# VH-VL binders against IMP cyclohydrolase (purO), part 27

Target 1, 198 residues: IMP cyclohydrolase (purO), of Methanopyrus kandleri (q8tz52)
Amino acid sequence: MYVGRFLLAGKLEDGTPIAVYGVCSRSFSDRRIEVREGAAFVVPEDPSYITENPYVTYTCARIVDEFLVLTNGAQTDPIADKLESGVPPREALVSVTFAMDYEHDEYNTPRISLITDGETFWLGRVAPEEVYFRVMKPKDGEGYLLSVYGEYAEVPSKPNMTLDREDPLECDPVPSFEHYVCSVIARHDGGRWSLEAR
Below, E stands for the ipSAE of ESMFold2; O stands for the ipSAE of OpenDDE; V2 stands for 0.75 times the mean of E and O plus 0.25 times the DockQ between their complexes.

## First folded at step 19 (VH-VL; framework fv_flanvotumab)

Design m2 (from m1 with heavy chain Y103F W104Y, light chain K30R; at its last look DockQ between E and O 0.13; V2 from the best seeds 0.00; counts 0 for: pae E 16.0 > 2, placed apart)
Fold by ESMFold2, look of step 19:
Structure m2 (fold): chain C 198 residues (1-198), chain A 122 residues (1-122), chain B 108 residues (1-108)
Amino acid sequence: as target 1 above (198 residues)
Amino acid sequence: QVQLVQSGSELKKPGASVKISCKASGYTFTRYYMNWVRQAPGQGLESMGWINTYIGKPTYAQGFTGRFVFSMDTSVSTAYLQISSLKAEDTAIYYCARYKGNFYETEWFDPWGQGTLVTVSS
Amino acid sequence: EIVLTQSPATLSLSPGERATLSCRASQSVRSYLAWYQQKPGQAPRLLIYDASNRATGIPARFSGSGSGTDFTLTISSLEPEDFAVYYCQQYSNWPPYTFGQGTKLEIK
């Protein structure tokens, strides 16, 4: 199945809060995710092509105190900036993504965004025909998968996957995703978020 | 002057191997993918896949996994196509072609190498 | 899996005539379609990219048009060197970027 870029949010069976931003791409497959202190970036594999173009190089993750922000684009930094200034997660998510709208590229690509403190997850999708935002509190083993395209291209109201593997990328349906490129996995451990690039 | 120069024609028996070279000049080899295209006698053009010349990672089109290997040597700006266990149906002209543009736009092939004829006679 | 179907398979015309070559895609490729010319014993040569843009050094008699699934290459007044095989290629969504089966343009 082709889903494009995706977000996975939930808790492993041991109760560990986890979030994933993944890139599946039919084009532009020569990208990777680079993790720096408290942030992750989608970058080209060839550093000579690093650019300010937000469709090519962008922040996909930022940690702000107890919050993790995880998105498919340029909205990551503005959302994180709002959180740094004390704006509550719901308002930070909604105000930024509504103002930025969907991506005005050739495909009118939806924006998908997540904020979480490890217990509460705020998930949003802004598309040309639909805008949805939801809050959820996953139980152990529950996963919420949201993608740009395909079967999971709606903000789920209930868990739509089971996080029954320690590696969330091995949980159904993620292994069936076509054209996988790279991802960042965030784990909430000891009250803090950590990031791992794949 | 941007140019791709391929090695000369090959005559092989079934079961043998062949390695075709494609030497690039006039541009930075590692900044463009190298594509391989097959043209069987009297047939059209068939993309075999490409190699990412920056990291050396090949990607193969459906039907070209297993016996076909893309490789490169950046020190001499050269891409290679190796075909093992040759079959009669591998008889074709094999072209290398540069993937023009940057990594983030879909693009056409320009320039092309002159082609290398591989003949596999039974 | 995007299939490009070119028509006609063979087009027989005389120098000075207008040639119209068709390429139909099984799915939308938007504007991401190129045309190549191939003469016997030679590598393909890029003529048109992004459906309608002439490549460097290509004479003005060559023009491309279309979008989505239907594309045409037009040669406004054929010259002797224009008798060759013409291929379309899509580079829309997922590699490998596929080619049409070709249209042979030959002297009547």
Scores: ipSAE 0.000, ipTM 0.425, lowest interface PAE 16.0, mean pLDDT 87
Fold by OpenDDE, look of step 19:
Structure m2 (fold): chain C 198 residues (1-198), chain A 122 residues (1-122), chain B 108 residues (1-108)
Amino acid sequence: as target 1 above (198 residues)
Amino acid sequence: QVQLVQSGSELKKPGASVKISCKASGYTFTRYYMNWVRQAPGQGLESMGWINTYIGKPTYAQGFTGRFVFSMDTSVSTAYLQISSLKAEDTAIYYCARYKGNFYETEWFDPWGQGTLVTVSS
Amino acid sequence: EIVLTQSPATLSLSPGERATLSCRASQSVRSYLAWYQQKPGQAPRLLIYDASNRATGIPARFSGSGSGTDFTLTISSLEPEDFAVYYCQQYSNWPPYTFGQGTKLEIK
């Protein structure tokens, strides 16, 4: 299954809050995620291809105090900025993601966004046919997967995967994703988020 | 209807310059990369490179650096190819072609301009 | 750089016959291969994308197959208007995407 980009949010079996942003790509597959200064960026493996085009290089993760922001595009920074300014996470997520709308390319690529403080997860998707935002409080072992394309291209109403491994990328169905490129894994520990590029 | 319309044929002397236009219509110009392809007489298709129409950044394929310049004018949804210091071997049909794709990716060429013949002769 | 090699260079057939054109990649391009048709004095026209999908408006007699490094364009029964040059193109990663050298399908 090709999913394009995906967000994974939930808690491991030991109660550790986790969140993942993953990249699958047919073209431009030579990409990686770089973690720097409480943020993560999708960048070309070859620096010569780095551009200011948000389709190629973009911020996919930002840590703001107790909050983690993960998105599939240009909405990451605006959401994070609102959080920094004191805007509540629900409002920050909805206002920015909705205002920026889906991408008006031939595929009308949806925007997917996530905010979490480790206990509460705010997940949203904006697409041509629907706008959907949910607030969820995952239990231990529960995961919520949302992708841009494919079977998981809808905000789930209930947990749609089990986080039964320490590595969330090993949990089904993530290993089955086609054209997998890279991911950033966020883990919540001691009230602080940490980012790991994978 | 998505289409690309190129400027007319050019006849130039060696050492001169030429600027070919490719006007896009039927879609958002800045949402798709524009590729340039050269085809010498009786030869195959050769990718020259592309311009990122979102930010106006050109990328040139090997062999097409220096004398070749990609540019654009978003106000008229037009991409340009300029060739300076023309040589006889620059005689060819030049095509603009839109990269298919989405938010994340580029794919095949569609559509193509009708082509512009550039003849360099003394 | 991925190199695409097409064969044969020239294919001479008669209307009504089956045409089989080959495109081989120097390395795997998965299914990210397109076929184009170019008639004299015209721009190339997309026939097939993603190895096996016919573009809009393309007759059913055109079909593409293959994956990885070996691809085939088949014209089940040639029509007079099918005699042209055919190019394959890969788009498996970063541009610019490369073309094969072309196969000329001419009337016998």
Scores: ipSAE 0.193, ipTM 0.734, lowest interface PAE 2.4, mean pLDDT 92
ESMFold2 (binder alone), look of step 19: mean pLDDT 90; pTM 0.907

Design m3 (from m1 with heavy chain Y103F; at its last look DockQ between E and O 0.51; V2 from the best seeds 0.00; counts 0 for: pae O 9.7 > 2)
Fold by OpenDDE, look of step 19:
Structure m3 (fold): chain C 198 residues (1-198), chain A 122 residues (1-122), chain B 108 residues (1-108)
Amino acid sequence: as target 1 above (198 residues)
Amino acid sequence: QVQLVQSGSELKKPGASVKISCKASGYTFTRYYMNWVRQAPGQGLESMGWINTYIGKPTYAQGFTGRFVFSMDTSVSTAYLQISSLKAEDTAIYYCARYKGNFWETEWFDPWGQGTLVTVSS
Amino acid sequence: EIVLTQSPATLSLSPGERATLSCRASQSVKSYLAWYQQKPGQAPRLLIYDASNRATGIPARFSGSGSGTDFTLTISSLEPEDFAVYYCQQYSNWPPYTFGQGTKLEIK
């Protein structure tokens, strides 16, 4: 299954809060995620492609105090900035993602956004035909998967995967994703988020 | 209406240079890669490469390095193909074609320019 | 490099007949295959994308099928304007984007 980009949010079986942003790409697979200063960036392997083009490079993760922000595009920084200014996460997520709308490319690519403090997860998707924002509190072992394309291109009302592995990328159906490129894994430990590029 | 309009036919002598233009309209020029395809007389379609219209970076397919140069002018939404040191075997119709989709995915070509015939003859 | 082989090289049929064109890939391209039609003196026109999706404005008599390495373009009932050269193209991975050598559909 090709999903394009995906967000994974939930708790491992041991109760560890996790969140993942993953990139799949059919053509521009020469990309990686770089973690730096409490943020993660999708960047091309070829530095000559590093430009202001949001399709080439963008912030996909930011840590703001107790919050983690993951998105598939330019909405990451604005959401994070609102959090920094003291805006509640629900409002930050909805206001920015909704205002920026879906990407008006040929496919009208939806925007997917996530905020979490390790206990509560705010998930949202903006597409041409619908907007959906949901608040969830995953139980141990429960995962919520949201993708841009494919079977998971809807905000789930129920947990749609089980986090039964220590590595969230090994949990079904992630290993079956076609054209997998890279991911950032966020783990909450001791009240702090940590980022790992994969 | 999305369309690509190419410059007219060219007749050149061996050793000369030619520059073909492809003007885009109906969409944001810098949001889609522009591809170039060659078709020799009575032959099939051959991909020459593409240009990243946002940063102006060309990528050439094997066999199309050296004498072939992709360029662009964003101010007029136009892509260019320049062929230097023309040879008889360069006689062909050259097409520009836009990628369908976005910058993340390689897609099919749509639409196509009407093609530009380049004839190289002594 | 993925090589696409089309067959037959030439197909001679009459209006009203069913046309079946084949495109075989040297390795799996999944469903990332397009079909183009090219009439004499014209640029190629997109017919089918993603193996089976008909492009906008393309008549229903055109259909694509297949996945992996074997693909088929079918024209259920040929119209006079359908006699042309047809190309398949794969876009399953990083370039090069390869085309088949084409099938010429000519009037019998």
Scores: ipSAE 0.008, ipTM 0.553, lowest interface PAE 9.7, mean pLDDT 90
Fold by ESMFold2, look of step 19:
Structure m3 (fold): chain C 198 residues (1-198), chain A 122 residues (1-122), chain B 108 residues (1-108)
Amino acid sequence: as target 1 above (198 residues)
Amino acid sequence: QVQLVQSGSELKKPGASVKISCKASGYTFTRYYMNWVRQAPGQGLESMGWINTYIGKPTYAQGFTGRFVFSMDTSVSTAYLQISSLKAEDTAIYYCARYKGNFWETEWFDPWGQGTLVTVSS
Amino acid sequence: EIVLTQSPATLSLSPGERATLSCRASQSVKSYLAWYQQKPGQAPRLLIYDASNRATGIPARFSGSGSGTDFTLTISSLEPEDFAVYYCQQYSNWPPYTFGQGTKLEIK
């Protein structure tokens, strides 16, 4: 299935909170995610092509104290900035994602955004036909998958996948995603978030 | 409205070089990838590769990794194909064609340039 | 690499007849297939996208069908301007997107 970019939020069966931002693209395979100092960036594989264009190079993950922010675009940094200023997660997520709106490109590409502290997850999607935000508290083994396109292109009201593998990228349906390029996996261990690029 | 206009036909000798231009108008040049297609006389269409206009990175199809160079100038919304060390078998019509889509998803070609005939003869 | 094989290589017909052109993919391309028409001295023109959708301004006599590996372009009643070369193209994988070798539709 082709889903484009996606967010996965939940808890492994052992109770470990996790979140994933993944990139699938029909146009390229030469992107990677680079982790630096509590943040992750989608960048060109070849660093000589890194640019200030936010469609090309952008923060996809940022840790702010106990919070993790994951998004598919330029909204990551403004959301994180609001959290740093003491704005509550719900307001930071909703106000920024809604104000930036979907991308006004040829496909009106939806924005997807996630905030979590490891127990509470705030998830949202802003698209031309739908604006929806939801708060959830996953139980052990529960996963919430949200994508730009396809079957998972709506904010789920209940768990829509099972996190029954230690590697969340191995949990159904993620292995079936077409044109997978790269991802960042966040794990909440010992009260802190860690980031791993794939 | 949306249009690709290519430079005129070229008559060249073996060993020379040629640089074909493809000027875009009616859309934002850096929001759509650009492909180059070769068609030898009486033959079908052969994709040579593309340039990612968001970052200027070319990608070449197999068989086009040596003498063929894609480039661009965003200030004039123009893509270029340069062929060095021309051979008789490079005689062909060369088309530029815009990918339908965006940075993340690409699809069919729309529009096409009118084509540039390059004739290599001694 | 996904190979597209078009059949027949040449199809000779008269105006008013029905033309049926085939494109077969070496592996599934789902519905990610386009058809182009090319007349001598002209650039290709998009006819059909996503296997069965007519592009803007394309006459209703052109129709596409199929999915997976087998695709068909049908021209229900040939007009004189329809005699040209037809190409299929897949876009199911990362670029470069491949073309079939073409079917020449010529006047009998």
Scores: ipSAE 0.540, ipTM 0.807, lowest interface PAE 2.1, mean pLDDT 92
ESMFold2 (binder alone), look of step 19: mean pLDDT 90; pTM 0.914

Design m4 (from m1 with heavy chain W104F; at its last look DockQ between E and O 0.02; V2 from the best seeds 0.00; counts 0 for: pae E 16.9 > 2, placed apart)
Fold by OpenDDE, look of step 19:
Structure m4 (fold): chain C 198 residues (1-198), chain A 122 residues (1-122), chain B 108 residues (1-108)
Amino acid sequence: as target 1 above (198 residues)
Amino acid sequence: QVQLVQSGSELKKPGASVKISCKASGYTFTRYYMNWVRQAPGQGLESMGWINTYIGKPTYAQGFTGRFVFSMDTSVSTAYLQISSLKAEDTAIYYCARYKGNYFETEWFDPWGQGTLVTVSS
Amino acid sequence: EIVLTQSPATLSLSPGERATLSCRASQSVKSYLAWYQQKPGQAPRLLIYDASNRATGIPARFSGSGSGTDFTLTISSLEPEDFAVYYCQQYSNWPPYTFGQGTKLEIK
């Protein structure tokens, strides 16, 4: 299954809050995620391909105090900035994601966004046919998967995967995703988020 | 209807410059990258590079740096190819072609312009 | 750089016959391969994308197959208008995307 980009939010079986942003891509596949200074960036593997193209190189993760922000595009920084300024997470997520709308390319690529404090997860998707935002409080072992394309291209109303492994990327259906490129895994520990590029 | 319309044939002397236009219609110009392809007489298709029509950044293939310049004017949905210091070997048909895909992906070419013949002769 | 090699260089057939054109890549391009048709004095026209998908308006007699490094364009029964030059193109990973050198399909 090709999903394009995906967000995974939930808690491991031991109660550890996790969130993942993953990239699957047919082109520009030689990319990686770089983590630095409480943020994660999708960048070309080969520096010679670094461009100012915000759709190829972009911020996909930001940590703001107790909050983690994950998105599939340019909405990451604006959301994080609102959080930094004291805007509540629900308002920050909805206002920015909605205002920026889906990408008006040939595929009308949906915009997906996530905020979490480790206990509450705010998940949103903006697409041509619908706008959907949900608040979830996952239990231990529960995961919420949202993708741009494919079977999971809708905000789930209930957990749609089980986080039964220590590595969230090993949990079904993630291993079956086609054209996998890279991911960032966020883990909540001791009241702080940490980012790991994978 | 999505289409690309290029400027007419050009006859130039060696050392001169030429600027070919490619006008897009039927779609949002800035939403698709534009590729340029060269075809010398009796030869195959050769990718010259492409321009990101969203930000206006060109990318040139090997062998097409220096004398070749991609540009655009979004106000008229037009991409341009300029060739300076023309040589006899620059004699060819030049095509503009839209990349299929989205902002995140580039794929095959569709549609193509009708081509512009540039003849360089003393 | 990925190099595409097409064969044969020239294919001479008669209307009604089956045409088989080959495109080989120097390395795997997965299924990211397109076929184009170019008639004299005209721009190339997309026939097949993603190795096996016919573009809009392309007759059913055209079909593409293959993956990885070996690809085939098949014309089940040639029509007079099918005699042209055919190019394959890979669009795997980063541009610019390369073309094969072309196969000329001429009337016998």
Scores: ipSAE 0.081, ipTM 0.698, lowest interface PAE 2.5, mean pLDDT 92
Fold by ESMFold2, look of step 19:
Structure m4 (fold): chain C 198 residues (1-198), chain A 122 residues (1-122), chain B 108 residues (1-108)
Amino acid sequence: as target 1 above (198 residues)
Amino acid sequence: QVQLVQSGSELKKPGASVKISCKASGYTFTRYYMNWVRQAPGQGLESMGWINTYIGKPTYAQGFTGRFVFSMDTSVSTAYLQISSLKAEDTAIYYCARYKGNYFETEWFDPWGQGTLVTVSS
Amino acid sequence: EIVLTQSPATLSLSPGERATLSCRASQSVKSYLAWYQQKPGQAPRLLIYDASNRATGIPARFSGSGSGTDFTLTISSLEPEDFAVYYCQQYSNWPPYTFGQGTKLEIK
């Protein structure tokens, strides 16, 4: 199935909080994710393309104190800046993404966004006809999958996948996603977030 | 690691005042309400109220509106409980505890400070 | 104010036994109920939140159940370190938050 860009939030069976931002794209398959100093960036594989499209280079993850911010676009940095200023997670998520609205690109791409401290997860989707935000507290082994398109293009009210593998990208339905390009995996281990590019 | 460290025990006479500190570390102080909980000797836990650390506004549980003052200093990530006109019945351990919720989200208390024993004796 | 009543006041059991602690609310708190453990000389420690979710680092032998007005904390097989006082706490209404009076779990 084609889902476009997606967020995965939850806890592994051992209780380890995790989050994933993944890129599936029919149009821009020459991307990778770089991790630098508590942040992750979607960048072109060939640097000569850096100036052509806002899908080419953007921050997709930032760690701010105990919080992880994970999004599909330009809202990452403003959300993180609000958190750095001491704004509570719900207000940071809602105020930034509502003000920025969906991406007014040729696809009217929904914005999907996550904030988490490892216990509480704040998920949001802002689309042309629908705005939805939800707070969730996953139990061990529970996963919440949110995408821009397809079957998972709705903020879930209940767990909609099981994190039964050590590698969250191996948990159904993620292996079946079409046009997968790259991802970043965040793990909350030893009281800190760490980022790993795939 | 998220931690709340309270000031040391206090021995006071009736009619005196005490000010207890609660220093937060490992998180952004202004994002979460700070709560105060009283535990008299051999008794259970009693909610005293909280302070909204973003705007500095205290809210007191019924019975705690007169002699009890919550305050804070964001520059040192510290909340304070001041008790004036101390009475023998104020002898208790006073805990600070982080509340992760706000007006829009209700949550529990985690973590707790180690507690501050206040003894009021004549 | 929502009153939480815990029972029994004292529960005397041996290591290896199953403990069942009750908390009853004077009105519905839905699932907004937490359980804390307090050992002598220590601050309370969060065990269970939202009626049934274990907090990080809490052993699987602790479980919570219930909704509305009746809640239960179960320890499936007692360990020596589990003998302590247990409190329930509701956070359903804004505000204030209230605690039950405690159940003391003692070595028989």
Scores: ipSAE 0.000, ipTM 0.447, lowest interface PAE 16.9, mean pLDDT 87
ESMFold2 (binder alone), look of step 19: mean pLDDT 90; pTM 0.905

Design m6 (from m1 with light chain K30R R54K; at its last fold request DockQ between E and O 0.93; V2 from the best seeds 0.81)
Fold by OpenDDE, fold request of step 25:
Structure m6 (fold): chain C 198 residues (1-198), chain A 122 residues (1-122), chain B 108 residues (1-108)
Amino acid sequence: as target 1 above (198 residues)
Amino acid sequence: QVQLVQSGSELKKPGASVKISCKASGYTFTRYYMNWVRQAPGQGLESMGWINTYIGKPTYAQGFTGRFVFSMDTSVSTAYLQISSLKAEDTAIYYCARYKGNYWETEWFDPWGQGTLVTVSS
Amino acid sequence: EIVLTQSPATLSLSPGERATLSCRASQSVRSYLAWYQQKPGQAPRLLIYDASNKATGIPARFSGSGSGTDFTLTISSLEPEDFAVYYCQQYSNWPPYTFGQGTKLEIK
């Protein structure tokens, strides 16, 4: 199944909060994620092609104090900035994602956004046909998967994934995603978030 | 309306070079990838590769490396195909064709340029 | 590499007749299949995308069907302007995408 970009959020069986931003693409595979200074960026594999174009290079993850922000586009930084200024996470997520709207490209690509402090998860999706935001508190082993396309292209009302492995990328259905390119995995460890590019 | 207009026919000697242009209009040039397709006389359509108009990166299909160069000029919404060290077998109609899609997904070709005939003859 | 094989190579029919063109993929391409029409001396034109969706401005007599590995382009009643070469193209794998070798629809 092709899902495009996806967010995965929840807790491992041992209670570890995790979040993943994953990239699948049908155009080309030579892109990667860089982790720098508490943030993650999607960039071309070849550094010589890195540009200021927000479609090509964008922040997909930012750590702001106890919060983690993951999104599929240019909304990451504005959301994070609001958090830094003291705006509550739900308000930051909703206001920015809604205001920026879905991407007005050929496919009207939905914007998907996530904020979490490791206990509470705020997940949202803005698409042409629907605007939906939800708050969830996953239990151990529960995951919430949201993708741009495919079966998981709706904000789930209940856990739709089991995080029964230490590596969230090994948990079904992630291994079955077609045209997989790269991901960033966020883990809440030692009272702080850490990012790992994969 | 979305349109691709290519440069005119070319007659070249073996060993020479040719540069074909494909000017796009009616849409944002840098938001759709551009393909090049070769069609030898009486033959089918052959994908040569494409240029990522977001970053200017070319990708060449097998058999089209070395003498073939894709480039673009965003200021005039134009893609270019340059063929060097021309051979008789390079005689063909060359088409530019826009990828349906966005940065993440590419699909079918639409629209197509009108084609450019390149004849290589001694 | 995914190979598309079109059949027949040449199809000779008369105006008013039904034309059935086949495109077979060496492996599943799901519904990621397009059909193009190329008239003599002209550039290809998109007819069908996603196996069964008609492009804008395409007459109702054209239809596409199939999924996986077997696809069909049907022209219910041929018009004189329909005699041309038809190509299928898959866009299931990584680009650049491949074309079939084409079917020439000629007047009997």
Scores: ipSAE 0.917, ipTM 0.950, lowest interface PAE 0.4, mean pLDDT 96
Fold by ESMFold2, look of step 19:
Structure m6 (fold): chain C 198 residues (1-198), chain A 122 residues (1-122), chain B 108 residues (1-108)
Amino acid sequence: as target 1 above (198 residues)
Amino acid sequence: QVQLVQSGSELKKPGASVKISCKASGYTFTRYYMNWVRQAPGQGLESMGWINTYIGKPTYAQGFTGRFVFSMDTSVSTAYLQISSLKAEDTAIYYCARYKGNYWETEWFDPWGQGTLVTVSS
Amino acid sequence: EIVLTQSPATLSLSPGERATLSCRASQSVRSYLAWYQQKPGQAPRLLIYDASNKATGIPARFSGSGSGTDFTLTISSLEPEDFAVYYCQQYSNWPPYTFGQGTKLEIK
């Protein structure tokens, strides 16, 4: 199945909160995610092609105190900035994602955004056909998958996957995603978020 | 009106070089990848590779990694194909063709340029 | 590499007849398949995308069908301007996207 870029939020069976931002792409595979100083960035694999263009090179993850922000675009930094200013997660997520709207490119690419403190997860999608935001508190083993395209292109109202593997990328249906390129995995260990690029 | 207009036909001797232009109009040039397609006399269509116009990165199909160079000039919305050390077997019509898509997803070709005939003879 | 094989290589028919052109992929391309028409001295023109969707301005007599590995282009009643070469193209995996070798549709 082709889903494009996706977010995964939930808890492993042992109760560990996790979140994933993943990139699938039909155009080319030479992109990667770089982790630095409590943030992660989508960049071209070849450093000579890194640009200031926020459509190409952008923050996809940012840790703000107890909060993790994970998105598919330039909205990551404004959401994180609002959290730093004391704006509550719900308002930070909704106001930024809605104001920036879907991309007005050839496919009107939806924006997908996540905030979590490890217990509460705020998830949203802004698309031409639907704007939807939801809060959830996953139980152990419960996963919530949201994608730009395909079968999971709707903010789920209940768990739609089981996090039954230690590596969330090995949990169904993620191994079946076509044209996978790279991802960042966030784990909430010892009261802190950590980021790992894949 | 979305349009690709290519430079005119070329007659060259073996060993020379040629640079074919493909000027885009009616759309934002840097938001759609550009492909080059070769059609030898009496033959089918062969993709030579493409240029990622968001970042200027060319990618060449197998068999086109040597004497072929894709480039672009965003200030005039133009893609270029340069062929160096021309050989008789380079005689063909060369098309530019725009991918439908964006940075993340590419699909079929629409539109195509009108084609540029390059003839290489002694 | 995904190989597309078109059949027949040449199809000789008269105006008013129905044409059926085949394209077979060496592995599944799902519905990521396009058809192009090329008349002598002209650039290819997009007819069908995503296996069955007609491009803008394409006459109703053209239709596409199939998924996976087997695809068909049908012209329900041939007009004189339909005698041309037809190519299929897949775009299911990362570029380069490949073309079939073409089917020449000619006047009997």
Scores: ipSAE 0.652, ipTM 0.853, lowest interface PAE 1.8, mean pLDDT 93
ESMFold2 (binder alone), look of step 19: mean pLDDT 90; pTM 0.903
OpenDDE, look of step 19: ipSAE 0.150; ipTM 0.704
ESMFold2, fold request of step 25: ipSAE 0.559, 0.051, 0.612; ipTM 0.829, 0.632, 0.842
ESMFold2 (binder alone), fold request of step 25: mean pLDDT 90, 90, 90; pTM 0.887, 0.889, 0.896
OpenDDE, fold request of step 25: ipSAE 0.391, 0.910; ipTM 0.793, 0.949

